# VHH binders against o75319: the designs that were tried, part 219

Target 1, 181 residues: o75319
Amino acid sequence: GNHIPERWKDYLPVGQRMPGTRFIAFKVPLQKSFEKKLAPEECFSPLDLFNKIREQNEELGLIIDLTYTQRYYKPEDLPETVPYLKIFTVGHQVPDDETIFKFKHAVNGFLKENKDNDKLIGVHCTHGLNRTGYLICRYLIDVEGVRPDDAIELFNRCRGHCLERQNYIEDLQNGPIRKNW
Below, E stands for the ipSAE of ESMFold2; O stands for the ipSAE of OpenDDE; V2 stands for 0.75 times the mean of E and O plus 0.25 times the DockQ between their complexes.

## First folded at step 16 (VHH)

Design Y1 (framework vhh_etentamig_d1; at its last look DockQ between E and O 0.81; V2 from the best seeds 0.79)
Fold by ESMFold2, look of step 16:
Structure Y1 (fold): chain B 181 residues (1-181), chain A 120 residues (1-120)
Amino acid sequence: as target 1 above (181 residues)
Amino acid sequence: EVQLLESGGGLVQPGGSLRLSCAASGFTFDDYGMSWVRQAPGKGPEWVSLISGYGESTYYADSVKGRFTISRDNSKNTLYLQMNSLRAEDTAVYYCARYEDTDYSPFDYRGQGTLVTVSS
């Protein structure tokens, strides 16, 4: 059910736009049913997400949900005008090539369809940190040619928290560049 | 309370097949990914397979790919594992587990397990 995810309260709800990219990362918003287990200042609903994005003078054009569960919120809880894509991403493991390909395909599709605006791709997993950071950095490294350490530093600074899982960090820094599209 | 009850284990010859079932109760079954985890004697647990809430995504350990198939029937709150071409190394206790989609604990509940023995 509606139990608060482990350590979810410990993370900033929304990061900042990553300069030179179309990405912004955040932790999973929680639907209203979770709020009885949260203090008012701890709440972060789908509506709160969009309010915080607007406070940054930004606009979301796509949300990519990397969670492997449907319990946190329903796509119907989001404004109907923002496209939503779920990419079921297994946690604890470096995302597999199929998942990386799906992410790259979604980002590339968004960039083509949104070349004439400045809307952002919002990316989240449960905490908006490990799976989210890995896939954003993987994209920047493989598709945009960013150096691994530069991608990781940019993500960490803009998310406001550092990537935590060492197997993800090791794969980004020392693993092969993936030639996926 | 969350309950997971495995069944369908037993003794089978190499090359044989078994189908495991897991009856789930006490939670909204289709909200969660569900998994099979196995533990052979003297070894640590091995993540065998995972399926998302409506079967949109599956995962298999390399050791079982092509031989095992995970499935679920949400109308019966039941998880399945079809095991074909069984080998001696598949001998283990098989646990049904609820996948916890956080960065910290992969599973928050598991059953008591069902024993699969592959021997001639």
Scores: ipSAE 0.682, ipTM 0.855, lowest interface PAE 1.2, mean pLDDT 92
Fold by OpenDDE, look of step 16:
Structure Y1 (fold): chain B 181 residues (1-181), chain A 120 residues (1-120)
Amino acid sequence: as target 1 above (181 residues)
Amino acid sequence: EVQLLESGGGLVQPGGSLRLSCAASGFTFDDYGMSWVRQAPGKGPEWVSLISGYGESTYYADSVKGRFTISRDNSKNTLYLQMNSLRAEDTAVYYCARYEDTDYSPFDYRGQGTLVTVSS
């Protein structure tokens, strides 16, 4: 379908690399079929994603897709050289332990396999903000020992938008550490 | 025009079973996750279950886990909810809803609902 997700236009297409990490967050790119419902300057395709990353003098090494649909774009729309991982993540609620674990495992696997380069882990949900921010921050907190407030501030600054959902923020700040293996 | 039409509701005794159906039209069915939402009298809406476009993933509220099963037949543009071991607290109007997958509004369309009454 060609329905533009609600408020999708309101978010910056691509954030900045999070200093000290390999993470970069972005909103979901939309395949060509969506373009007819967008002004040219609003378009953000998979190709546009890679161009914007390149403009930052970065390179994607992995894309983690947290959306719960496959209508936005197809993995085939991505370069074959960039692995694509789907982690179905329900919105509005704190991701469950399984989802968190899947994310951590994927990130750790990537880091293990990419020690010889500086390629980024691109993470997105629909808007590249709440689900994306939570899981990235959860990783920084649980795995890298970053203080919750520092993780949240870092993500917000780099994404150019602040986490919006209080349940996510509360869980990050005061919730338990999740199992890493 | 997007249309969602629920069916299968009715009166059932505690411990009984019902199977709800939702006929969808007006959009590419398999492009969207589909959900069941229920609303009991005097209560706010409750997210019951969610299924991804091709059925790769499902979600259930804790209140219905192990008792309800969501499924879909994309060839028929139909969503299903198998409800087993029904309880009085399951009494509600059940709505079929199209999942928009946003953190702002999870659903952009829903049907008119079908009433499920669980009573002895």
Scores: ipSAE 0.882, ipTM 0.930, lowest interface PAE 0.5, mean pLDDT 96
ESMFold2 (binder alone), look of step 16: mean pLDDT 81; pTM 0.824

Design Y10 (framework vhh_etentamig_d1; at its last look DockQ between E and O 0.84; V2 from the best seeds 0.77)
Fold by OpenDDE, look of step 16:
Structure Y10 (fold): chain B 181 residues (1-181), chain A 120 residues (1-120)
Amino acid sequence: as target 1 above (181 residues)
Amino acid sequence: EVQLLESGGGLVQPGGSLRLSCAASGFTFDDYAMSWVRQAPGKGPEWVSLISGYGESTYYADSVKGRFTISRDNSKNTLYLQMNSLRAEDTAVYYCARYEDTDYDAFDYRGQGTLVTVSS
């Protein structure tokens, strides 16, 4: 279907690279079938994603898709040169340990294999905010040893929107460290 | 028009089983993750289970893990919930819901629901 996700239009399509990291967050790009329900300036396709990343003088090396649906776009809509990883992540609730681990593992694997370049890890859920922000911050906190408030502030500033869900924020600030292995 | 029609509810004794069905129409069924939500008397709605469009991923609330199984038949536009080892606390109206996949509204369409009563 081509139903536009609720409040999708309210978010900036692409954030900025998070300084000191390889992360960039963005909202979900929508395939062509959605365009008829959008004004031209509202459209944000997989192609538009790559164009916007390029405009920032960056390059995507990995896309991590945290959405729980496949209706937004197909992996085939992406360049073959950019690997695509799906991590089904339920909204609203704090991701479980398995999901967190999958994310960390994917990031670590990418970093290990991409030491010779500066390509980015693109992460998105539907809005590229709450689920995306949580997992990125969780990684920074658990793996990089960043203070929770610093991680959250960094993400919010770079994404151009602030994490909204209190349960995510609370877990990041006061929750336990999750396993990295 | 999107339509979701639940069936299979009823009265069952503790430890019993029921199988709920949801007939979907008015949209491309396999494009959407589908969910079961329930609402007990005097309580707010609770997510029970979620299944991705092609069934690649499933989610269960802790309260139903190991007892409930969500499945779907995309060729029939039908969602299922197999409920085993039912408990009194499972008593609720069960709704079939189309998953919105946002951090706001969890679903954009919901059926009228089917009542499940677990009582001795």
Scores: ipSAE 0.866, ipTM 0.921, lowest interface PAE 0.6, mean pLDDT 95
Fold by ESMFold2, look of step 16:
Structure Y10 (fold): chain B 181 residues (1-181), chain A 120 residues (1-120)
Amino acid sequence: as target 1 above (181 residues)
Amino acid sequence: EVQLLESGGGLVQPGGSLRLSCAASGFTFDDYAMSWVRQAPGKGPEWVSLISGYGESTYYADSVKGRFTISRDNSKNTLYLQMNSLRAEDTAVYYCARYEDTDYDAFDYRGQGTLVTVSS
């Protein structure tokens, strides 16, 4: 199936680099087979992703794919060889501790290996919003000591859309600090 | 048209086992994560398990972890749930559901269900 994900067209394709971090968030790029269901201005392909990052004078050094499906694109659809990690993240529920650990481990590994450059970690789920925002904010809160409301505000502003899922927001604001990585 | 057809339900004693099957048609099966959802009498639906398109990742509700195993055979377009060490609280209608990986509805299609009754 190449049906367009519900409300995917409603979201900006790529956010802005989150200042003071190595993160940039975006919605899932869609491979060529989806384009016959999209107007030209609605297309957002793997190539479009890289063009938009280049337009911001940035470079991706890692893509973390949080989707629980393989139908949107394959790593081979990316126009360049870039490290790619898929973390199967169940939606609708606050990500479990195993998922949070995998995300933190990947981010920490990237930062260590890329300490001498300024490349970005691109993170996406289907819409680049709820699962993506949760895990980025969870990292900033738990690892970097950022206040929950500051992390959420930074993500929302740089993504261009606010986190919507109340159970994620509640967990970020009032849930326990996770000391796992 | 998407079709999901569950089978394998029945009456079983506590401690027994059943294997549920779900025949899928009308879509590219391995493109989608698939789920079992159950609904006990008078209760809301409960996610039982989820499996990714090629079986790389699975999820289980705490209530079934260690007793139930989700699997799939993509060559037969079939989803399975092996249920072992069954308990009375596992009594429910079990639905095969196609997972929709968005922030909105978790499942876009489900079958008609198959009844599992666990009683002495």
Scores: ipSAE 0.637, ipTM 0.837, lowest interface PAE 1.6, mean pLDDT 92
ESMFold2 (binder alone), look of step 16: mean pLDDT 82; pTM 0.829

Design Y11 (framework vhh_etentamig_d1; at its last look DockQ between E and O 0.92; V2 from the best seeds 0.79)
Fold by ESMFold2, look of step 16:
Structure Y11 (fold): chain B 181 residues (1-181), chain A 120 residues (1-120)
Amino acid sequence: as target 1 above (181 residues)
Amino acid sequence: EVQLLESGGGLVQPGGSLRLSCAASGFTFDDYAMSWVRQAPGKGPEWVSLISGYGESTYYAKSVKGRFTISRDNSKNTLYLQMNSLRAEDTAVYYCARYEDTDYSPFDYRGQGTLVTVSS
């Protein structure tokens, strides 16, 4: 079954580049087999993702997939070969320290290898909102020294939707700074 | 029709072991992460464990970590929970659940459950 994820239709497909960063957030693209359950204006395929990024005059240099499932799309179904990393991130709870460290390691590695270009890190979970926003904000807070409220507001504005899960927001605002490795 | 059928529950003494099974049908099993959830008498549901579609990643509640092992056999469409060093507080109905990878509802299907009772 190609069940459309709950509330997936309610979210903008792709956000805007977060100014001063290399991040762009989006909801999970869905393979063409899902499209028979979607109106044309509701479709958001891997091809649509890349078209929308190009329309912003941007280029993806890495996709970080935070989903805990294989059913939405496969990396080989992407229209271009781009570096792809899956970080299995449990939803519904604040990501654990191992997940946070994997995310930070991936971002830091990308920035080093891509210091001479302006390619973006695309980050998504299922909706491109709660897990995605948490890990992007956690990176900005812990590694770049951004104030929690400023990181959250930047993400919300650029994603086009506000972070919804209160436990994520509270952890970002009131939790300890996680040391880098 | 999605079906999840748990088995393997029973009465066991503290320190003992049980192995739960969940037979799945009606969907592409390896596309989905799968979970065990338990509900003790008079308590709300508790996530016990989670496993990704091909077993690449697992999660355990702190209360069971080191004692329980989740696994799956995709060729048999079967999810397992090996429970060792059982304690009285592990007494619960254990449900097999299909993980919904969203932030809203963690599961979209749940089985009927199998009762595990840990007592002397």
Scores: ipSAE 0.619, ipTM 0.830, lowest interface PAE 1.6, mean pLDDT 91
Fold by OpenDDE, look of step 16:
Structure Y11 (fold): chain B 181 residues (1-181), chain A 120 residues (1-120)
Amino acid sequence: as target 1 above (181 residues)
Amino acid sequence: EVQLLESGGGLVQPGGSLRLSCAASGFTFDDYAMSWVRQAPGKGPEWVSLISGYGESTYYAKSVKGRFTISRDNSKNTLYLQMNSLRAEDTAVYYCARYEDTDYSPFDYRGQGTLVTVSS
């Protein structure tokens, strides 16, 4: 069955581009099979994602999916022109070094290959908040040298929701820098 | 109706092995990541292991890593947990749980559990 994730409806579907970065965070789009369980105004499909991004005068160049399930949508639901990367990321706990590295590597690779454009890196977990926010902030802190509080504030402001998990926040603020390679 | 039924629990000596099974029904099994969680007496629930819908990814708690193996047979709608080198601290009720990938409720369904007792 196509159960709507808990509290999925409570989050803005798409955030704003994070100034000074190529990141944009959003909640997971849901494939058509979920629509029967949603009011029309609650629907947020892969197609809706791209429409909303366009409304912001932006373009996605990469989608990083941090969810641990594949029931929400299929890569085939996305335009072929936008690469899709799955990084299975367990919720509730701080991502491990391998996960962090995978994320950093993907981002760096994208930036290297997309120097000639301004396409965005779309990142999402289920709600596009905690796991998403952590990894984006972790990248900004570790790779870009941004102060932890500045990174968190920037993400929260742009996503329209604040990181909720204290362990993520604590690790970002006081945790060690992770390897970048 | 979603149903999860665990089996395979029992009494085992330290260093022994058990294999737990979970029969799932009432939903498309391979659409969901599945997990094992355990609860020891007087303690809160603990994540033991997690496996993605198609088995592409697995997760293990530090306490069981290297000793436990999670697997699934989607053709049989069955989840497994191979437990080796069992320790007294592994004593708990083990639950099969359908993973809800949220930061709120980690699962939306779980079975009634099967008791694993590790004792000399």
Scores: ipSAE 0.870, ipTM 0.924, lowest interface PAE 0.6, mean pLDDT 96
ESMFold2 (binder alone), look of step 16: mean pLDDT 82; pTM 0.830

Design Y12 (framework vhh_etentamig_d1; at its last look DockQ between E and O 0.82; V2 from the best seeds 0.73)
Fold by ESMFold2, look of step 16:
Structure Y12 (fold): chain B 181 residues (1-181), chain A 120 residues (1-120)
Amino acid sequence: as target 1 above (181 residues)
Amino acid sequence: EVQLLESGGGLVQPGGSLRLSCAASGFTFDDYAMSWVRQAPGKGPEWVSLISGYGESTYYAGSVKGRFTISRDNSKNTLYLQMNSLRAEDTAVYYCARYEDTDYSPFDYRGQGTLVTVSS
């Protein structure tokens, strides 16, 4: 069925644009069929996502969906004008090198194609926190040369919630720099 | 009612092969990533492999990578695990599970599993 993901209600729907980057993070929007299990104030649909982005005076130019399931919403629920990319990312463990590579390629491709505008890359997993935070921070560390603790602090502040999984945090702080092209 | 029914287990010698099947019903099969999870005697569950809803992506535990192949046939609502080059440490009950994409309860089991025994 259309059961609500565990603890999904505990997280702010959408974060703030991360200063000095093109990233904004959010939890997975839920298609209308989930709303019968949600109070009105708990709803966060694909439409709600775009309304909240517009309220921040921002525009999405790409959505990267890191979930490993297709039950939360369908790409057809998004405006046709916004590119959508699914990167199947296994939870509970540090994303593998192939997943990191795909994420970096998607971000680099977006930055090249969108150098003449200020549109944002929206990134989400289920909660918009652990997998999302890991891959954003991994990009900032490996590609932009940001110090691990600075990347984590920036993500946590702008998402409005701290990264929770210690294995992700430890890998960001103490793991190897991943070189990708 | 969600149902998952595993089959295809048995006794094989080291180096042998088996193909496990899982018949799924009661849900939209294509919406879910599916997983094989195994439990050896006296041990906790260990995930083995994962496949996305349309087979776009697969993942394998390091201990089975290169030897096992997960696949699915969405027209038959069936998940498969091809197990080659079997070793004694692969002995376990193998469960088919829906992958719950959360950090809290990632695998949803419904069947009794199918026993794989690898011995000389």
Scores: ipSAE 0.528, ipTM 0.785, lowest interface PAE 1.9, mean pLDDT 91
Fold by OpenDDE, look of step 16:
Structure Y12 (fold): chain B 181 residues (1-181), chain A 120 residues (1-120)
Amino acid sequence: as target 1 above (181 residues)
Amino acid sequence: EVQLLESGGGLVQPGGSLRLSCAASGFTFDDYAMSWVRQAPGKGPEWVSLISGYGESTYYAGSVKGRFTISRDNSKNTLYLQMNSLRAEDTAVYYCARYEDTDYSPFDYRGQGTLVTVSS
């Protein structure tokens, strides 16, 4: 069967909505086939994701999956009412301009189409931390004009974990602004 | 047991071509992204290329982009690397690696490798 990603258990399943934004970050939910390798309290399925979001009195309007694999869960495991977007994002390295643009475009499109509601953009990679945090922060910095340190602090606080990769942090703090279109 | 077995390496002249293969077994092949990594003598490992489970997405290191092509045949549980316009700096042991997709250990399994030597 499928093995549990390294250190997946070490991270909180779901963060908090980032105040002033529509973003919420979470670690990747795992489909049923992973449950046999987890203690009951460690399980975090697509169903659990939606339950936890509801517990926060929130609703997901879009899921952006940044993982580079499809072994964790299938789009069919999600409600049909929630759009699913895959943006294959390589780990370890700073996302390229194309990836950044795809993310920004998806977010902007969602916001344009969802002005009449308060549904959230759920973003996840494997741990819902580094790739996820970088792209969310990149958006806040480049599109919303947020100071890099403020964006990073906001994300870290809401996710309940801090960005770990120095190259991501360095790029956010000192790297160039990326084009928004 | 997960097994990855590389083949196709050898000696080639600069500007030449090679095609590497990797036979995978012991896991559901198409569930995993697969990667090629290489290690030159005295150097650390380097990412070469990555391909998603169904081939929807590919990644190439800047040093090989435009020259190398990664592909896979899921019906045969095989990963490929077509290497064209080879250069001396491409000399390395090339490893097939299963991509774990984490920020810690990106690869959880790799083969024994196949040596590629580019020399005149």
Scores: ipSAE 0.874, ipTM 0.926, lowest interface PAE 0.5, mean pLDDT 96
ESMFold2 (binder alone), look of step 16: mean pLDDT 82; pTM 0.829

Design Y2 (framework vhh_etentamig_d1; at its last fold request DockQ between E and O 0.88; V2 from the best seeds 0.83)
Fold by ESMFold2, fold request of step 17:
Order: structure tokens, then sequence, then C-alpha cells
Structure Y2 (fold): chain B 181 residues (1-181), chain A 120 residues (1-120)
């Protein structure tokens, strides 16, 4: 399956490092088989991802892939070996507690193993917006104690696009804090 | 052309069991997560279950959790739904749907559906 995800072209490929955190968000990179359906300026490959991160003087230390498919690219398509974690995250509905726990566990593990460097956790879903924004904000709220509106504002600004999905926004603002264990 | 063809629906008594099948063609089946969606007459669609391309992950609506099991056989390009302990409120047309892992449309293709009626 090499069709381009709905409205994928409309989003900036890579955001900016979120200040005070180790996160950077981006949309899913697409392997070469998708490029037949893209104008050259629309392409965003695994190689393009790493080039754009390098242009920001940053380095990825972990990629967390939240997509519910493996058709977009394979970890072997990455231009260098970087730790890669797939967390199958159902879209449209607020991520369940097991998914949230897996995300928190992965982030906490990375921070422990990388306390002596400044490498980033790259997080993406298909568009790098709703599932990605939700889980990053959920982490900042539950683990770091950030106010919901401040977490959302920081994500929106650094991603370059605002969170769109209202049930996610409502859950972040007014829903329960999730356990970290 | 993508085709999804559901079968296995019918009339069943409360407490009974039924197994739905969906034959898929026209695409690389194991590249896609697949779903069952149901719609009772006069009601909106309900997302029943989802399974990833190789079966690594599943999702169930709370209303069916513990009673329904989604599965797939990629060698046969077939999606299944095992429905146990059926209730009257499970009466609906059940659609096989291909999951479009995007923020916009959840599903990009849906079959014609198969009717399940749970009635004494």
Amino acid sequence: as target 1 above (181 residues)
Amino acid sequence: EVQLLESGGGLVQPGGSLRLSCAASGFTFDDYAMSWVRQAPGKGPEWVSLISGYGESTYYADSVKGRFTISRDNSKNTLYLQMNSLRAEDTAVYYCARYEDSDYSAFDYRGQGTLVTVSS
C-alpha cells in the first residue's frame, strides 16, 4: 500500500525541539515507493528526516513510532542505526491507559540512559499532530507536572500546527491524570 | 479495485455464537490494519474492533470486550470476528473496513455488510 495519507502533504515535516524537554515531533517519513505520488518538493523520506534534524544542530537518540501500520517505512530504511520503538496507537479515540503507560516507560527509560547527552526523542504518528501531541502532553502533565494548557501551547508552537482533535484536547484539559506506574 | 466481502451473518438466539468472515482482495492485505464496524438500524456507526497488519495489536469497544475476538489469516486474505455471548443489542449490520491510519478518515474502504440479528 503506497497511497499518500489524507492531508499528509499539508503539514510541516519536522517541528522544533520543545524547550525544556527532550522531544521533537514530526510527521511520518515515507519510503521511496510513495515518491511516485509526490512532487519533489513534497517528499519527506527517512533520509530527509535525519537531514532536517541535523540542520537544527540536533541528534535523534530514539524514534517512537505511534502509527498503527508498518507500510510507511521500515526501521531498516533509516540512514543510521537509532533505537526505534513501535507503539501501536489507535487513532481517533483517546489512547488507552496501556498505550500511555508504554509511552511513559519508553521516555523514562530513554532519559535514564541518556542523562549525559542532549539527544532527542523523535515522536511521530501519521501527521505528527494528534496522537503525537496527546502523548507528549500527557507525559508532560502526568510526569513533569506541567499545566495542561501550557503543555498544549508548547506542543502547538514547536510543532508548527495546533492540536485539532477535540476529544484529545478535552481529555488533556479536564480528564484524569493517569498513573505513571 | 479494493473489495471487502463480509459473510457469516444470520439469526441467532441470545447467548449464542457466530463467526463473521471478510474476504479481502485488490490490495496487500497485511500492509493494513483491519476493522469491524457495526450499525444498528437508525443509529450511527460503532467501531467494534481493530487488528494490526500482523496481529500484533488489537482494540475492542467496551461493549464487546471479552465476548468478541478479532483475528486475521494473512495467507487467506481474510478477517474474522468471533462473537460469543450474543445479546439483542448486538443486532446490527457488520461491516469489514480497512483502517486508514490518519487523523481524518478512520476508514477508507467498507464492504456491503452482513446482517446479524439476535432475537428469541
Scores: ipSAE 0.734, ipTM 0.878, lowest interface PAE 1.1, mean pLDDT 93
Fold by OpenDDE, fold request of step 17:
Structure Y2 (fold): chain B 181 residues (1-181), chain A 120 residues (1-120)
Amino acid sequence: as target 1 above (181 residues)
Amino acid sequence: EVQLLESGGGLVQPGGSLRLSCAASGFTFDDYAMSWVRQAPGKGPEWVSLISGYGESTYYADSVKGRFTISRDNSKNTLYLQMNSLRAEDTAVYYCARYEDSDYSAFDYRGQGTLVTVSS
């Protein structure tokens, strides 16, 4: 059967909306086939994701999936009303300029088309932490002009977990600004 | 049980080509991204290439871009690495590895490897 990602169970399923932004981060929801390997309280399905978002009095307007696999869940498992975007993002290394651009473009497009609502951009990788945190912070730094340490602190606080990868943190803090086109 | 078996390695002259294969079994092949990793004597492992489950996306190390091509045939549960314009520095044991897509362990399984030697 499907392998549960390492240490997936150790992370909070869903973070909080990042104040001043439309971002919310969460760990990857797992389709039903994973449930047999989990205790009931450990389960986190696509349905559970939406329930938890609703409990926060929020609504998802877009899901950006940064994972490199399709084994976790299918886009068909999501409500038809919520667009799904896959951006294949390699782990363990700083995302390349193309990946960063794709993410920024997607976010900007969403914001342009959703000025009339307050729907959120849900972003996840496997753990919803490192790749997710990097790209969100990269956006805030490069596009919104947020100070790197402020972006990182905001993300960490809202996600309920801290970015772990030093190369990501270092690039955010000291790396160059990436072009927005 | 997950099994990965590499083949296709050998001795080749600089500028030559080789095609590596990896036969996978014991899991749903197309559910996983697959990777090639190489290790040269006295050096640490290098991530060479990665391909998504259905081949939608590929990744290459800078050292092999433009020369190596990763592909897969899901109907045969087989991963491939086409290596062109081989250089001496490409000499290494090449491992087929299943990408876990985890922030901790990049790979949860790998084969025994196949030796590629590039020498005049």
Scores: ipSAE 0.900, ipTM 0.941, lowest interface PAE 0.5, mean pLDDT 96
ESMFold2, look of step 16: ipSAE 0.693; ipTM 0.853
ESMFold2 (binder alone), look of step 16: mean pLDDT 82; pTM 0.824
OpenDDE, look of step 16: ipSAE 0.879; ipTM 0.930
ESMFold2, fold request of step 17: ipSAE 0.684, 0.718; ipTM 0.861, 0.876
ESMFold2 (binder alone), fold request of step 17: mean pLDDT 82, 82, 82; pTM 0.830, 0.831, 0.832
OpenDDE, fold request of step 17: ipSAE 0.898, 0.892; ipTM 0.940, 0.937

